VH-VL binders against Leucyl/phenylalanyl-tRNA--protein transferase (aat). Designs and how they scored, part 41

Target 1, 210 residues: Leucyl/phenylalanyl-tRNA--protein transferase (aat), of Deinococcus radiodurans (q9rtp4)
Amino acid sequence: MLAHMPAARTFLQHPDPLTREIAEGYAGGSFLMDNGDGLRWYGVPGRALVPLTEDAGLHVARRMRRELKHFRPSVDLAFDEVIAGCRGHLPGSPERDGEWISDELVEIYQHLHTTGLAHSFEVWQGDELAGGVLGLALGGAFIAESKFHRLTNGSKAALIHLAEHLDRQGFALLDAQIQNPHLATLGVYEVTDKEYRRLLRRALALDVEL
Key: E = the ipSAE of ESMFold2; O = the ipSAE of OpenDDE; V2 = 0.75 times the mean of E and O plus 0.25 times the DockQ between their complexes.

## First folded at step 19 (VH-VL; framework fv_gevokizumab)

Design Y3 (from X6 with light chain S30T; at its last look DockQ between E and O 0.79; V2 from the best seeds 0.79)
Fold by OpenDDE, look of step 19:
Formats: sequence, structure tokens, C-alpha cells
Structure Y3 (fold): chain C 210 residues (1-210), chain A 124 residues (1-124), chain B 107 residues (1-107)
Amino acid sequence: as target 1 above (210 residues)
Amino acid sequence: QVQLQESGPGLVKPSQTLSLTCSFSGFSLSTEGVGVGWIRQPSGKGLEWLAYIYWDDDKSYNPSLKSRLTISKDTSKNQVSLKITSVTAADTAVYFCARDLEYDFRGWPEFDYWGQGTLVTVSS
Amino acid sequence: DIQMTQSTSSLSASVGDRVTITCRASQGITNYLSWYQQKPGKAVKLLIYKASKLQSGVPSRFSGSGSGTDYTLTISSLQQEDFATYFCQQYYKWPYTFGQGTKLEIK
């Protein structure tokens, strides 16, 4: 009986040392950011998860549903722009405190993009980038690192489209890390760290592609 | 210049409905990421969040008070309203509204601008 | 819920003094802490966010420090207009919670 190899092993055993290191950290339930003291690994007592479907609890208002169709989704078409947007450096996007995405972390994301661990999920209106999500895909888990908008509801549309896309692709987990009152309105729910790790282990075992 | 100003009845009788209004300027509640929240502070006690409303009309309520709270917005007037039903003496407090910004999953919510607050006393 | 404790409810000081106000969280909050200033009849003012970042327009005499569960607001040289109530707030875990406040009074 052949044991199914988890797809995450591709990164956990990647020949690139940096890819292995980062994959190991995220597979362990941590996430990386610069919180003022350099790049460090962090966790949270409660983990915010985005339901992948409305049946699973994702709440999409009728108005948003109508607007959603005006956003065209894509994957990995504007990776650098998405990072810039998440940092508040993309022209037309709002200024924001994106310092947790340090220059060093940008380089890491760009590197991980080349190895296939880091991804951008974009939404467009016509030829204009309207918003997006930066994240990591590890097995059947997508860790949404950051999001941005340039057009109104661009980030929300990106997140909703991402959830739907992930569901279609067979993903099991969309991680948003920290809960807030607005995310809660979308159906984002919080689980304990213990439960998150359980869900993560299960997701990591899935053989899916973004 | 961002500014918020609360208005209320000052005095409300028990079991009645308390209506509050937050008028703001210097920003729009049609801008993505922008929200307005209500916070109250009973005399000698800490601050308690009540409700939030965001640009997309999404709403969040304090779970302990949800059944009595209704938040709404009029974007064209730059106003947010809060209604509290079946008030008791426990609802006596200074009520504040504040701007909330939400941009990121790890983003740091900023309640960066507040009103002066309005005192509401519940008494017979 | 995370409990925020300001052990000092009131503090007396004089103009020119160095003042320190402390805030403790019931668990680590990873610098997701803000400091506010409250004066009667005035709008509550954000002073510090992310534990140590000075809000735009706030005088440089205000600073924030700390990590883990323990955080401090410092006024390097107290001015007359600084007599007020100061309170902390964590936004690491929803629901957000506030300290009880520390009233800074003139000696």
C-alpha cells in the first residue's frame, strides 16, 4: 500500500534552502513578518480562517455579489504590483502602514515566487489592476499574507474570488491569521491554535495546485 | 481634517430606545477600508465597543448587546446612527464614535479619530 | 478575552517631569497596542500605535515601548496640556479591549 505523498513535501524537501526553511515554518503553523525588530516568526492564539464557500459560511452580500462579476480574477500575473500594493507603494492604491512587509521580506517573497511557493491573486477591471492577495500555497492550504485595493472593493473581491478559486482547485484551508470585526462580517471565523494545526496538517496532505 | 461629533438625547427613560448620531467630516464612508464604530464609557469604568459599520454596509455588534443594537449609515450625509432598545440604568454612559481603518489581514486597526463623546443618562 | 490592566489609576506630576504609564496584557499581544489620550470635552486622541509608533501630529515627547505583555507610555517632559487620562488598547485578538485608564493630575 503506497503512502500518498503530501504535496507540501515538494517544498518541505525543496533543493532550495530558503524555500525549505520558509515552508517548514508555515507548515508548523507560523507566519513571517517584520514587526519592527527584523524578520521573525509569529503565531496567534486564535487563527482567522476564511470559509471557501457560502455553504461553509462565507458571507457575500447581494450587492457585493453583483459587483463581484465586474472583477476578473487571475493568478500570478502581477506579483510585484500586488506586493507593492500591499505595501502602499502602488500608484493609485491607498497609503498604508505596510512596514511589516520589509524590503527583506519582499526579496523572500520574490524568491519564493520563483520556486512556486509564493503567489499573487489578482482582480482586474478591464486592464486595470483593481486589487489582489499575496499569499503562499502549501499543499491544500493557502496562507493569505496580505491584500490590497486600488479600486473600491478590490481587496474584498480578490478575497472572495480567491476563496472560490481555492475551492474549485480542491484547497481545504484559507488562512487570514488575525481576526477583525470587518473580516467577521464575511464569515471569517476563529479557531484555536491547536485546531488550526490540525486543519493545517490535513490541508498539507492534499495534492492540489493553485 | 478628520472630525467626528456625537449627538444624543442626553436623558432617556428606562425601556425606551436610545438614538445616537455620529456626524463626521474629512473622510467618506464610501471609501474602502473605512469604518465607524461606537464605543461607550460608563462613569468610573472602562471603554466598551458597541458596534461597527463599514463602507460596504457590513456591520459588527458586541455579542452581549447585539439583540438591542442597530447601526446604520447615511453616506450622503456623512452620518452613522446607533439605536439601543430597552435601555436601563446600565446604559448610562458617555458614548463615542470613532473612525476605524481596515486594510490588511495583519493590518493594525486604527481608531485614529474620535469624537468628544455625548453623555446619556438613563433615569426615570 | 484579553484583559488589559493599568495598575495605576491616578498619578500626580509636575510640569517638566518625566512620566511613565504602564499597561499589562493578560497574554502576549505582539505589540498590537495603542495608547490614547482623553480629556474632558475634547476628542479622544490616538498617541501611539503598534506599541511604539508615534501617530502623526503627536509631539515627540510621547513615546511607547514594551513587548510581550508589558507596555509603557512615556512623556519625557510633561507639559501643562498633557494632564489627562491615558488608556491602552490591544487589537491583537478580537474583541479589542481597553485598559481602565490612568489619570495624570497636576501635583
Scores: ipSAE 0.835, ipTM 0.913, lowest interface PAE 0.6, mean pLDDT 94
Fold by ESMFold2, look of step 19:
Structure Y3 (fold): chain C 210 residues (1-210), chain A 124 residues (1-124), chain B 107 residues (1-107)
Amino acid sequence: as target 1 above (210 residues)
Amino acid sequence: QVQLQESGPGLVKPSQTLSLTCSFSGFSLSTEGVGVGWIRQPSGKGLEWLAYIYWDDDKSYNPSLKSRLTISKDTSKNQVSLKITSVTAADTAVYFCARDLEYDFRGWPEFDYWGQGTLVTVSS
Amino acid sequence: DIQMTQSTSSLSASVGDRVTITCRASQGITNYLSWYQQKPGKAVKLLIYKASKLQSGVPSRFSGSGSGTDYTLTISSLQQEDFATYFCQQYYKWPYTFGQGTKLEIK
């Protein structure tokens, strides 16, 4: 693929300075957090990536594949509720010690939602929001910022449904930032910062939509 | 109040199977994001993680020991078990279990609550 | 893997002393560091997370500091109950790794 970024250009050249600044930071391989000392840009030497398909390495147990049928996915139907869930503020969500989604960051995500950079991916059981993923869509990259559940397996179902949705839409990259042992059981893997930037560049050149 | 406690045989002969149990209270392995890990510390050496098990029965094993390790859970009894087969003197250590919370993509301290540890000696 | 080094394996001090225990990472860990207290026959306790945040129920005489690769646990006025082994752990890059521990002995 040739070196330019047609799909990500909407945000990298956005007239809104905040949207442009945030898009530039993520396009450069950084991500935002507030660890109690204010909003900062961060990086990690081993960037965690979620495979989009089982062929690429996503591990979905047969039991979980059957359970996924009970969770109906959607995009951008409950953005504020997904943020609240990711902050542990919804019934059934666990409380979160050391919460990194500060009030300032909430306002930024809400703003980025109005300009089309930030999105929510939801899963439902009946009429109940069971879980979701908060993230940014930048070209063919989806940066999954946070996830939550209200009902058992809602968070895991949201992540797996999201990977399937992204593959269907032609995305190349699902970024989970920081690896952990449970994500590793799902086939999430780390790449070096150099490899991440190369993969991100390719993903940013794709002309796809969430 | 979250508490964990290990129990084990104290003394095991070489080539036998070491069986450990972690009993806990104040949380459940039925809750999404919750797991229990096993860690050991040989005398005078550093800590070495062994295995994790999560609410969804997904498991992770230390690759250097994987063929010898089996982790399992009984959610209704609030228990996690670890077996190590074919033990040698190198398996003599204090064994700990600890809670691991994996709710999100951003950092949470690994092992926010630990047990007191149980000494296992492998000796003929 | 990120290696965590506690250069001092044992440290002797008296009640009332200010004590520091250090931990060095083989690469930057962006304050993703915890401190633990281990006493024989008792559960291991998480003291500090994110390098400087005090865990609930931990006395305020404990504090953490540092950045990049260099981190410090400080006990501002040592108490009799603080005799223990202290170890750090990074949780920035999987696999998460531990320092070897520093045993604090009351002189």
Scores: ipSAE 0.752, ipTM 0.861, lowest interface PAE 0.9, mean pLDDT 90
ESMFold2 (binder alone), look of step 19: mean pLDDT 87; pTM 0.854

Design Y4 (from X6 with light chain Y96R; at its last look DockQ between E and O 0.81; V2 from the best seeds 0.76)
Fold by OpenDDE, look of step 19:
Structure Y4 (fold): chain C 210 residues (1-210), chain A 124 residues (1-124), chain B 107 residues (1-107)
Amino acid sequence: as target 1 above (210 residues)
Amino acid sequence: QVQLQESGPGLVKPSQTLSLTCSFSGFSLSTEGVGVGWIRQPSGKGLEWLAYIYWDDDKSYNPSLKSRLTISKDTSKNQVSLKITSVTAADTAVYFCARDLEYDFRGWPEFDYWGQGTLVTVSS
Amino acid sequence: DIQMTQSTSSLSASVGDRVTITCRASQGISNYLSWYQQKPGKAVKLLIYKASKLQSGVPSRFSGSGSGTDYTLTISSLQQEDFATYFCQQYYKWPRTFGQGTKLEIK
């Protein structure tokens, strides 16, 4: 029986030191943010996971299903704009506290985008960017770092389309980090850190591409 | 400016249904990320969340009270309503409504504006 | 659920005093902590969020500090209108949970 090489190995053994460092942290179950005192690694006692399909528990209301048809999804077409949106700096997007995405972290994301670890998932209405998700793809795991909207339901549409896209591509895990009441209505569920790490290990072993 | 105000019956008899209304201004429940939640505080006790409703009509309930709670909104009137069925003396409390925001995976929902609260007493 | 503890239920002070109110979480909450002011017959007001960020419109005499499990609300120079109940809230883990409150009374 041939040992399965984890697809995440590409990043965990990447020639770029920054890419290796970040990949190692996320592979270990942590996530990076600036919570006011510089960039640090964080964890949570419970990890919020987004089901990839309705069969798996993703709940898309009928009205939202109809709305989804008005959003066209894409990958990595507006990476900088998605970051700006997530920071509340994209024109037409709402102002918000996006300070955990510091200037330093922006540079890191941009760098990781060049090495293929960081990605943007966008939704459009016509030629207008309506919303998106910033995240990292590591093996069969997608860590959703942040989301934004410019048009109503843009972020929700982006997240739902992302889940469906990931499922089609063979991903196993969509990580939203922290549970909240609204995410719960979408079917987002919480697992213990221990269970998350188990799921993450399995996901990291998958050879899939976004 | 954002404002919220609760209204209720003041007094309700046991086993009856308590109806509360939250009227708000300065924001809209048609805006993505916006929600309104109900919170109550019994005399001498801590705050307890009851229910949330969001712009997309998604709803969340306190699991311990879910079977008795119904939250709804009228966006055109800027109102959110909460119904509590089969009330008992344990439901005597000051009831608050507050604006809740959900924007980011790491920008958590926050009650940033509250009403004054309305006292509801359950008594025979 | 995360338990929030305000060990001081009541505090007496005078106008002009420096006042400190403490809040402890049963586990680390990574600065996802808010402070609220409650007065009878008035709307509850958000004062501080993310442990140290001042809410818009709140006087600068209010400040928040802390990390991990221990957090503090400070009023640098107490004003007459500041006599109220103050309570903390964590939003690091759902459900949100609240401290029992600290009533600040006039000496």
Scores: ipSAE 0.738, ipTM 0.872, lowest interface PAE 0.7, mean pLDDT 93
Fold by ESMFold2, look of step 19:
Structure Y4 (fold): chain C 210 residues (1-210), chain A 124 residues (1-124), chain B 107 residues (1-107)
Amino acid sequence: as target 1 above (210 residues)
Amino acid sequence: QVQLQESGPGLVKPSQTLSLTCSFSGFSLSTEGVGVGWIRQPSGKGLEWLAYIYWDDDKSYNPSLKSRLTISKDTSKNQVSLKITSVTAADTAVYFCARDLEYDFRGWPEFDYWGQGTLVTVSS
Amino acid sequence: DIQMTQSTSSLSASVGDRVTITCRASQGISNYLSWYQQKPGKAVKLLIYKASKLQSGVPSRFSGSGSGTDYTLTISSLQQEDFATYFCQQYYKWPRTFGQGTKLEIK
């Protein structure tokens, strides 16, 4: 039933067994985490989705729209630094708990980056990495694994710029996984697991690139 | 040493506005991801979240109470305020403020530091 | 919403006892579970997060365990200062929800 997934098929049928296994898990609606007892697959009963445009419900306050102009977006320019930021290991970044990204999961992300499944989305102020989002691009779905900031609003700017970039590229789904009250203020909404899997299948059928 | 402390009127008459202040130290509301939330516990009932405010001045209100709630902050004073209009006996509770960190999708536990709580009684 | 149930509302124990307090979620929460300690007139204190991770400055006699829907807070050797009310909270699905509390009283 997956025959009409041209961009996602690259990873679901990838010659590398690890890339295939990870792609299949995410295509089924699961995600990886290490919560102290080793790397495991998880699912959530309510999945948090980011609207890609203000017309679809993304809330961007006027003051934030002005601030976005000071953050320049890029793709895949600082992958290792974005992982380090998400783990709380990047110098100049605020203290944070990023321990669910274990050493094993870092190695997996780095491998998936070489095969083209894992990506970083960065925002910059001048030459400074201000923040970023780590995630997987699978068909027309971007599954956001983690985000971080070095400069105030860098993480928020990265998420908003990412949504706009995904819309321009023809993506259908930006998955933030677990809802929280700050994400809710941005227009992020929950769907049931059943509805998520339906939306994901449609997104996987799109032939788009990050 | 992160600390939060609530202050409030103690007694409020029905139909009046309840005003609460959360004063905190050891962190700043200017830091991305940082917010403060208000939670209350009526006697004999469970804890109920009321409102959040974040570093970016974005706010989230409990939908069941939204029409009566206003949250605001003064970052320079390290203070967050909550107002509840048109109070009734059902608003009698201990009111807490607590820090909420939302810097990641799978990040920090909610409410890692709380205040001591302040009792507010709504009575004639 | 995910309901959190603490089946015991009150528990009596003596200094030196090993005590356990349980918390059940109405559906799986993937170890996104915190334990809090509340004493009258004191700030609420986070003890455990991610089901088993000890918050900085919390004595090692406190520990957390469990998975899926069933979670436990353990105090290995009860001290005088540990008599308090203990709440669990899930933070896996919004809105985040609390257990009703278990009051640990001196026998």
Scores: ipSAE 0.746, ipTM 0.863, lowest interface PAE 0.9, mean pLDDT 90
ESMFold2 (binder alone), look of step 19: mean pLDDT 90; pTM 0.917

Design Y5 (from X6 with heavy chain E110Y; at its last look DockQ between E and O 0.78; V2 from the best seeds 0.00; counts 0 for: pae E 2.2 > 2)
Fold by ESMFold2, look of step 19:
Structure Y5 (fold): chain C 210 residues (1-210), chain A 124 residues (1-124), chain B 107 residues (1-107)
Amino acid sequence: as target 1 above (210 residues)
Amino acid sequence: QVQLQESGPGLVKPSQTLSLTCSFSGFSLSTEGVGVGWIRQPSGKGLEWLAYIYWDDDKSYNPSLKSRLTISKDTSKNQVSLKITSVTAADTAVYFCARDLEYDFRGWPYFDYWGQGTLVTVSS
Amino acid sequence: DIQMTQSTSSLSASVGDRVTITCRASQGISNYLSWYQQKPGKAVKLLIYKASKLQSGVPSRFSGSGSGTDYTLTISSLQQEDFATYFCQQYYKWPYTFGQGTKLEIK
């Protein structure tokens, strides 16, 4: 058992009050959304977690394994474009509902990027941004807030590459918040809120970087 | 512009296999996040989802029926098919197909476009 | 599984009436609820998503409200074409489940 939470402490004790407040909310197992009536904290009774490896349960079809070679991963190269993609505002991206990422929440993500809590994980085909994941890195937990694609399989490739990257970096938790049938086919599974909070506290004690 | 249309046999004998086809236009099952699901409604009863298939050929089945269900797609024909084996009178229902979009962690797992439905009667 | 209950299976009304149809979830669903309109021989039509958001092409006389476990669909001034069956669906937690429907009939 660690006597402290060194990586998470960076944000839980951050001099910036907003970064500290947001980090506390996520460390407590909540997540932030704006469903048209203002920014609010949400929780779910069953939290969706992504296995980091195929051995742990991540399902990667043979065709997808070959396709992954065409997607080059990166971290924090296109943060604003990833946000725009998640909102449905990136030219060349399919139509989507991104309304829960309000203008206010964009400003918060941009601020958290400056203080080091929020990140983008990108995948590229050539010079094209093909897709990405917007999330928060808090200790050994990565909370995947949103994903998008511009090119077919871009968001799926981003999620799989992200899981692999997190495993290599020593993360313990990839959190997708809300389960759905397609995530379930990828091996995403639910844990109870109590088990999530237990796993989260252990992940927060890890001193790792994205 | 998005349209789905079910086709099926109308009448099926008990113990046979029920085969259904969903033909659609205005979208492609090659687009990431796109799925097509099957839902049925027995006469005077509520709706029951059966199976989904997604652009990447991943499939989800209703656990109560999964041993009898097979879903498949032909992306080039814009078609999704469902088979139900060993049918009984309880499988008499109107069968619908509908579009399902799964593009985000906090996305929209609801059916935004449906077909008109096709009645299948299992006679004894 | 989350049970969705529409306690009224049939409702009679006249053109011009204000009509309210209710849907109750067995647990909170955080506004992840849609409303559908079903007419014989026609494609099922999505009316409302996220409890209160109007789908494109749906007349403004339709509205949705509610929170937690209790949700309503309101038709502010009933039109002849609105006689149909209406059902709700939660998409908060898989498997996504439906209400059994409320048939809106001519009084």
Scores: ipSAE 0.482, ipTM 0.745, lowest interface PAE 2.2, mean pLDDT 88
Fold by OpenDDE, look of step 19:
Structure Y5 (fold): chain C 210 residues (1-210), chain A 124 residues (1-124), chain B 107 residues (1-107)
Amino acid sequence: as target 1 above (210 residues)
Amino acid sequence: QVQLQESGPGLVKPSQTLSLTCSFSGFSLSTEGVGVGWIRQPSGKGLEWLAYIYWDDDKSYNPSLKSRLTISKDTSKNQVSLKITSVTAADTAVYFCARDLEYDFRGWPYFDYWGQGTLVTVSS
Amino acid sequence: DIQMTQSTSSLSASVGDRVTITCRASQGISNYLSWYQQKPGKAVKLLIYKASKLQSGVPSRFSGSGSGTDYTLTISSLQQEDFATYFCQQYYKWPYTFGQGTKLEIK
């Protein structure tokens, strides 16, 4: 049986130099943001991972399970709006410090969206965008860059639906980068950088589509 | 304007249950992303987080104290309550409640508003 | 856990002085640092977040700087109301941790 080529290779060897550069950085375990000193690559000592299923540790409260039914998920239907929401610039979304998503980074995300590396995952109530997740899909890894809500529980619904969607599609890793107390309640857990890189390598080798 | 205020018994005997209440205004625990946490500071020591509760009633506890802590909210009254069971002298501290916000994977949350704190002394 | 150290527990200064308070993390925290002001009988006040971002309503005489493991809170011209305890907090790695505080006293 021929060794399966990593699906991430498509981006790691992409003819577009920017796509290659970004893919290489994320494949290496880093993530990009502007934390006040310009656009730079970052890492964390502990990487927060979102379980893809309840069996894997994802915790969805009963109330939230009921709420989830009111949200309809989609992929890449409102990419610009999701970015705007993540920056606090979408009408109806809360004001927030989204400065780490600089104008420069927005342009990068938009470019990467055209090459197929960057994606939006949305949830709707009727025709209204309720929330979403911005992220990168590299092999079987989804790096969740940011999330937002406009309607109550929109971001949480988006993240849960995303996890379930990724599982159905055969993804192995949903990366949320930095742990916080609320994410922990969803079952988000931390791994060491070493372990993350191991998991990432394995995920990158998967041939899956979002 | 966002405001928080702690209330407690002032004095509690060892082995008893300490009950604290945080009353707040200027925001609602029905709003997504909003959380209220309890933090304490023993005299001459650093701050220690205790518990959080969020708009969706999700709760987080300090692992070292989890078995003794119970946090709850009454959204209609704009109150958050914390109970600490089996108190000892080590639980003597100023207890604060604070608001935090969870919006993003990077750079949030932090405590943007705090109460004045309430001193609780555990003594026989 | 990340340890936050404020090496100066107490500092004396006069009104009008430039005051600097330092905070060191046991590891790099990538500007995920906040500064707080604490006064007896008053609510703890957030001054700076993300190492250098001024919280709304906070006077411009307050500023934050630093990177990596070393961070500084600066009061450009100390006012009478600024005598208080200041402490830092990192939120780069859960669980969040706090400095021990620096008490700014009247000289």
Scores: ipSAE 0.705, ipTM 0.873, lowest interface PAE 0.8, mean pLDDT 93
ESMFold2 (binder alone), look of step 19: mean pLDDT 88; pTM 0.871

Design Y6 (from X6 with light chain K93N; at its last look DockQ between E and O 0.70; V2 from the best seeds 0.74)
Fold by OpenDDE, look of step 19:
Structure Y6 (fold): chain C 210 residues (1-210), chain A 124 residues (1-124), chain B 107 residues (1-107)
Amino acid sequence: as target 1 above (210 residues)
Amino acid sequence: QVQLQESGPGLVKPSQTLSLTCSFSGFSLSTEGVGVGWIRQPSGKGLEWLAYIYWDDDKSYNPSLKSRLTISKDTSKNQVSLKITSVTAADTAVYFCARDLEYDFRGWPEFDYWGQGTLVTVSS
Amino acid sequence: DIQMTQSTSSLSASVGDRVTITCRASQGISNYLSWYQQKPGKAVKLLIYKASKLQSGVPSRFSGSGSGTDYTLTISSLQQEDFATYFCQQYYNWPYTFGQGTKLEIK
């Protein structure tokens, strides 16, 4: 059996200092946000994980399955728009409290996008951006930072399509950080921080690409 | 103006089914991110969440009561209904409905608008 | 589950007083804390969210502060209509949990 080098090493040892720093934080199980007192690293006692497939527990209602057909997925085609949507600043998207995505954090995401750590996952109806997910891809782990919709069910469609895409690409972990009652209806489940870190370590060792 | 109002029977006998209705205005349960939840408060006790229903008809139930709870919505009437089967004296409480919003993984749901609550007493 | 504690169950005050109500979480909740006002026969009102953000339509005499595990609701100058029960709620970790409430009564 050959030793497997963690794919995350590319970012953990990246020549860009900011990329290394952020990758190290997320690889350690933390996530970054501005909660009113500047950018800080956060954790949660319970970590919400999105199953990648229906067999794994992802629940997609029949009606939603039908709706999904009307959404076309893409990767990294509208990164800035996805960020704007997640902040409630995209025209046609609802106003929302997106303050945790500060201007400083936006710049960080944009920088990380150039180095290949940050990504957008979009869904379209025709030529119209309907929704999307902002996240980081580190090894076989995708950390979903935020999601938005402009069209009804756009964010839900984006998340479901993302899960399926990640599964096809060989990812092992889709992290949604904090559980809520709506996510629970999709099959999102919570693990302890200890278990999350175990799963994360395993995922980080995978050599996959988004 | 967002408003919610609960209605119930006031009195229910043990083992019967309690039916509650939440009528709301100022928003639609067809809007993505919008949900309505039921919360109850027994006299002298804390608040306990019961169930949520969202625009996409997805439902969430308190695990301790799931087997007895049924939540449903009529979007056209701006109503959410909750049924509790096999009630006992422990189900005596003030029952509230409230609007819940879900937009983001880190934009947590909040009950930003509530009804006045309706008292339900379970007694023989 | 995160436990929310309001150590003061009842408080007496007079119109014009500065009133402070405290809420403590069993663990850090990162400012994901809301304050509600409850009056008999009236709808429960959200006053403060995210620990310090004033809900639209709420008078400016209400304010919230705190961090980590300790949070405070302050009424700078108590009005007659402010006599009510106030309770906190954390929404940092599911399931969401509530404080037991603090009843503000007229002295």
Scores: ipSAE 0.766, ipTM 0.891, lowest interface PAE 0.7, mean pLDDT 94
Fold by ESMFold2, look of step 19:
Formats: structure tokens, C-alpha cells, sequence
Structure Y6 (fold): chain C 210 residues (1-210), chain A 124 residues (1-124), chain B 107 residues (1-107)
């Protein structure tokens, strides 16, 4: 029992006002953080995008391609654990900074998960959660909010598996917001804010599922 | 407990290759998200990043110097090396290595731990 | 690239003084700014990140403030050990870039 409708319109017209408000902000090209002064909307002049395929520029070394086989991907199986990992609160994971994901933002992500906007993408080795990506799926755009690992290469594997999954599902956009030098080694590239908003509008018109 | 220390030749003649080593403790380059970067500061000038290397052996080079730079690591020795070919007086600087953590899309501050720096003078 | 400017290359001050050091970005950096302390022959120390957050182990006499393009490091009641060079760095947009430094000298 499937109804095929634009996922973005579902959230932009959602009866829940919080879901509608958050979807509107992201559809406009903003993203949410709490850097100690409360939740605020942010924008960058150069927006970081992850290529979905190696042909489009995603760099996957041959050794990493072999290692990916040991990481089994899933969607929405461990949402709370992925948030905890991204906050640096998951046992067995390295210490890390995650303070921009405040308690208030956790509650928002949990709420958005119940309404279908927020998701977790996991990778596993056996029964062990190896890493994951927390994000929002809005039409054919996936906004990757945060990632973490518990096992070596779990975060990198989660991002690569996510990109390939999004490609198979017909997504157009994997958004990493802020470029960094390691993301650049993976083929992550920047577009202007104007170009990002253009690409985002096209992605939002797609009728696809995570 | 995180410590980094640079070692280098002190004095290098023009046209030679400058080799630098960063030795570190309190962390490992086998840990995902962990990288080491090199930064230099010529006398009276600003700081300039040179190269990064990460646990997965992926590397980023400053485009203005890329053709002259080679960064490498020896994870078992907790060492990162940088080579700069064809040096000139413009390469005279204090050279630092520092840890870079890239766990997230909204990351930690770049270079949370640095070495003390090593002065390299290029003189004929 | 986002350019970071520290308009003052050196300052003179006495123990007990309150000192401010400024840093300006060529465009907004949304508080993605760090302050570092460097003394000759010693490891560089991270003092402040996200413009105003104190790194673990840094004395509370150090504070950071600012927003948008304009940021300030403040040292209240200078101590003997605070005479050093201070530089800022933005990490909002790669490549990350540094201010040229401000040397704080004993008067």
C-alpha cells in the first residue's frame, strides 16, 4: 500500500507546524544548529555537495571499495543510537565534539523522525553498529546533518553507502553543508548559494523515497 | 597527553629538498577522522597551510605549492613526513605540524593540538 | 578564500591590564573562529573555539566574543605567562585561513 506523491510537498504542507517550519527552512537552503546561543538558521556562501557516484566524482579507493562489503547498510534501524553517536555519547565510540546538537535539537530530530522527515542511515558489521549518518530526506534531497563511527571506517562507509543508496533511489542531491579538507579528498565540492538553491528546488520536485 | 613535535634540518641550501618529520603521541593515525596537517609561517608573514594527511591515507595539498609537496605517514611509528622540493629563500619559515579531526559535517576547530615548530632557513 | 585580518601586529601591556585583540573576516563566518596562543619554542595552544567557547584547561581570564565578521579575544588581568603571540583562524569555509598574529609584549 504505497501512495506515490512528492515527499517534499508532504512536509511543506504537513499538518504538524514544527515539521512544516523545519521543512520550509531547509527548502529555502538554510540549516539548523545550536552553537551555544540557541537554535539558529545558518547559510553558507559555498555549499558542500557529495557526488552520488564515482562517475560524478565520488572518490572510493580500491581498498575502501573492498572494505565496503563488510559494512551492511540500513535505514532507520538505530535512530537514537545514531544521534547519540553524532553527539559523542555512544559507548564504545571515540570521544568527539557534538555540542551543536543540543538537547533541544535532539528533541526536534526525534519529533521529525516520527513525522518522517528525519532519518538515520546505518552501517553494521555483524550485529554491531559501525557508524551512521543523521539527516533529513526532503524530496530528492538528502541533507546530511551529522555522521559518526564506532568502528574504523564506519563513518566513511556510511557516507559512501548512503551516496550509492541515494543514487539508486533517484535522489539528486546529497548536502554536507560545510566543506572540510577530508571531505574534499572524497570528491565533495562546493557550489554557490544561488546554484545550491536552484539545484535544491529541482531536487524537491522529485517523488522519491529514502 | 596529545603531543606533536617537528624535526627538520635547520639549514637547507637553495634547490635542495626540505624534509620534515612530525612525531606524535597520545593519538593514532589508525583512528577514523584523525589527520595531521603542516603549517608554516615565514618571518613577518601569516600562517600558511601546506598539506593534510588522514588515517585513510587521503591527502590534501595547498594548490599554490602542490607540485613541490609530498606528505606521507608511517602509522606504526606515529610519524608524518613532509617533503618540499626545489626550495628557495621564500621557503624559510617556522614549520608546524598539528592534529586535525574531521568527524563531522559541522566539525571541530581545525588544529586542536600543535607542535612547538621547527625553524628552517634556506640560505646559499 | 575568506581573509582574516588582525589590524594590530603588536601591543604593549602590563601585568594586571585588560587587553583586547581583534580579528576581522572578509565575510561572515558564523562564529566559526578559533584563537591560538604561541610562545617561542613552545607548542601552539588552542584557547577559544566557536568564537566564545573556552578550550579545556584554558584559564577563565581568556574570553572570546563577536559575530559576523568582527571578533575579539579578551584577556582580563594579564598574567606574566600571557605575553605571547595570538592569532585567529576561521574554519567556516575551506581552505581555513589565519590572521597574521598580534604579539602581546611587556610594556
Amino acid sequence: as target 1 above (210 residues)
Amino acid sequence: QVQLQESGPGLVKPSQTLSLTCSFSGFSLSTEGVGVGWIRQPSGKGLEWLAYIYWDDDKSYNPSLKSRLTISKDTSKNQVSLKITSVTAADTAVYFCARDLEYDFRGWPEFDYWGQGTLVTVSS
Amino acid sequence: DIQMTQSTSSLSASVGDRVTITCRASQGISNYLSWYQQKPGKAVKLLIYKASKLQSGVPSRFSGSGSGTDYTLTISSLQQEDFATYFCQQYYNWPYTFGQGTKLEIK
Scores: ipSAE 0.753, ipTM 0.862, lowest interface PAE 0.9, mean pLDDT 90
ESMFold2 (binder alone), look of step 19: mean pLDDT 87; pTM 0.855

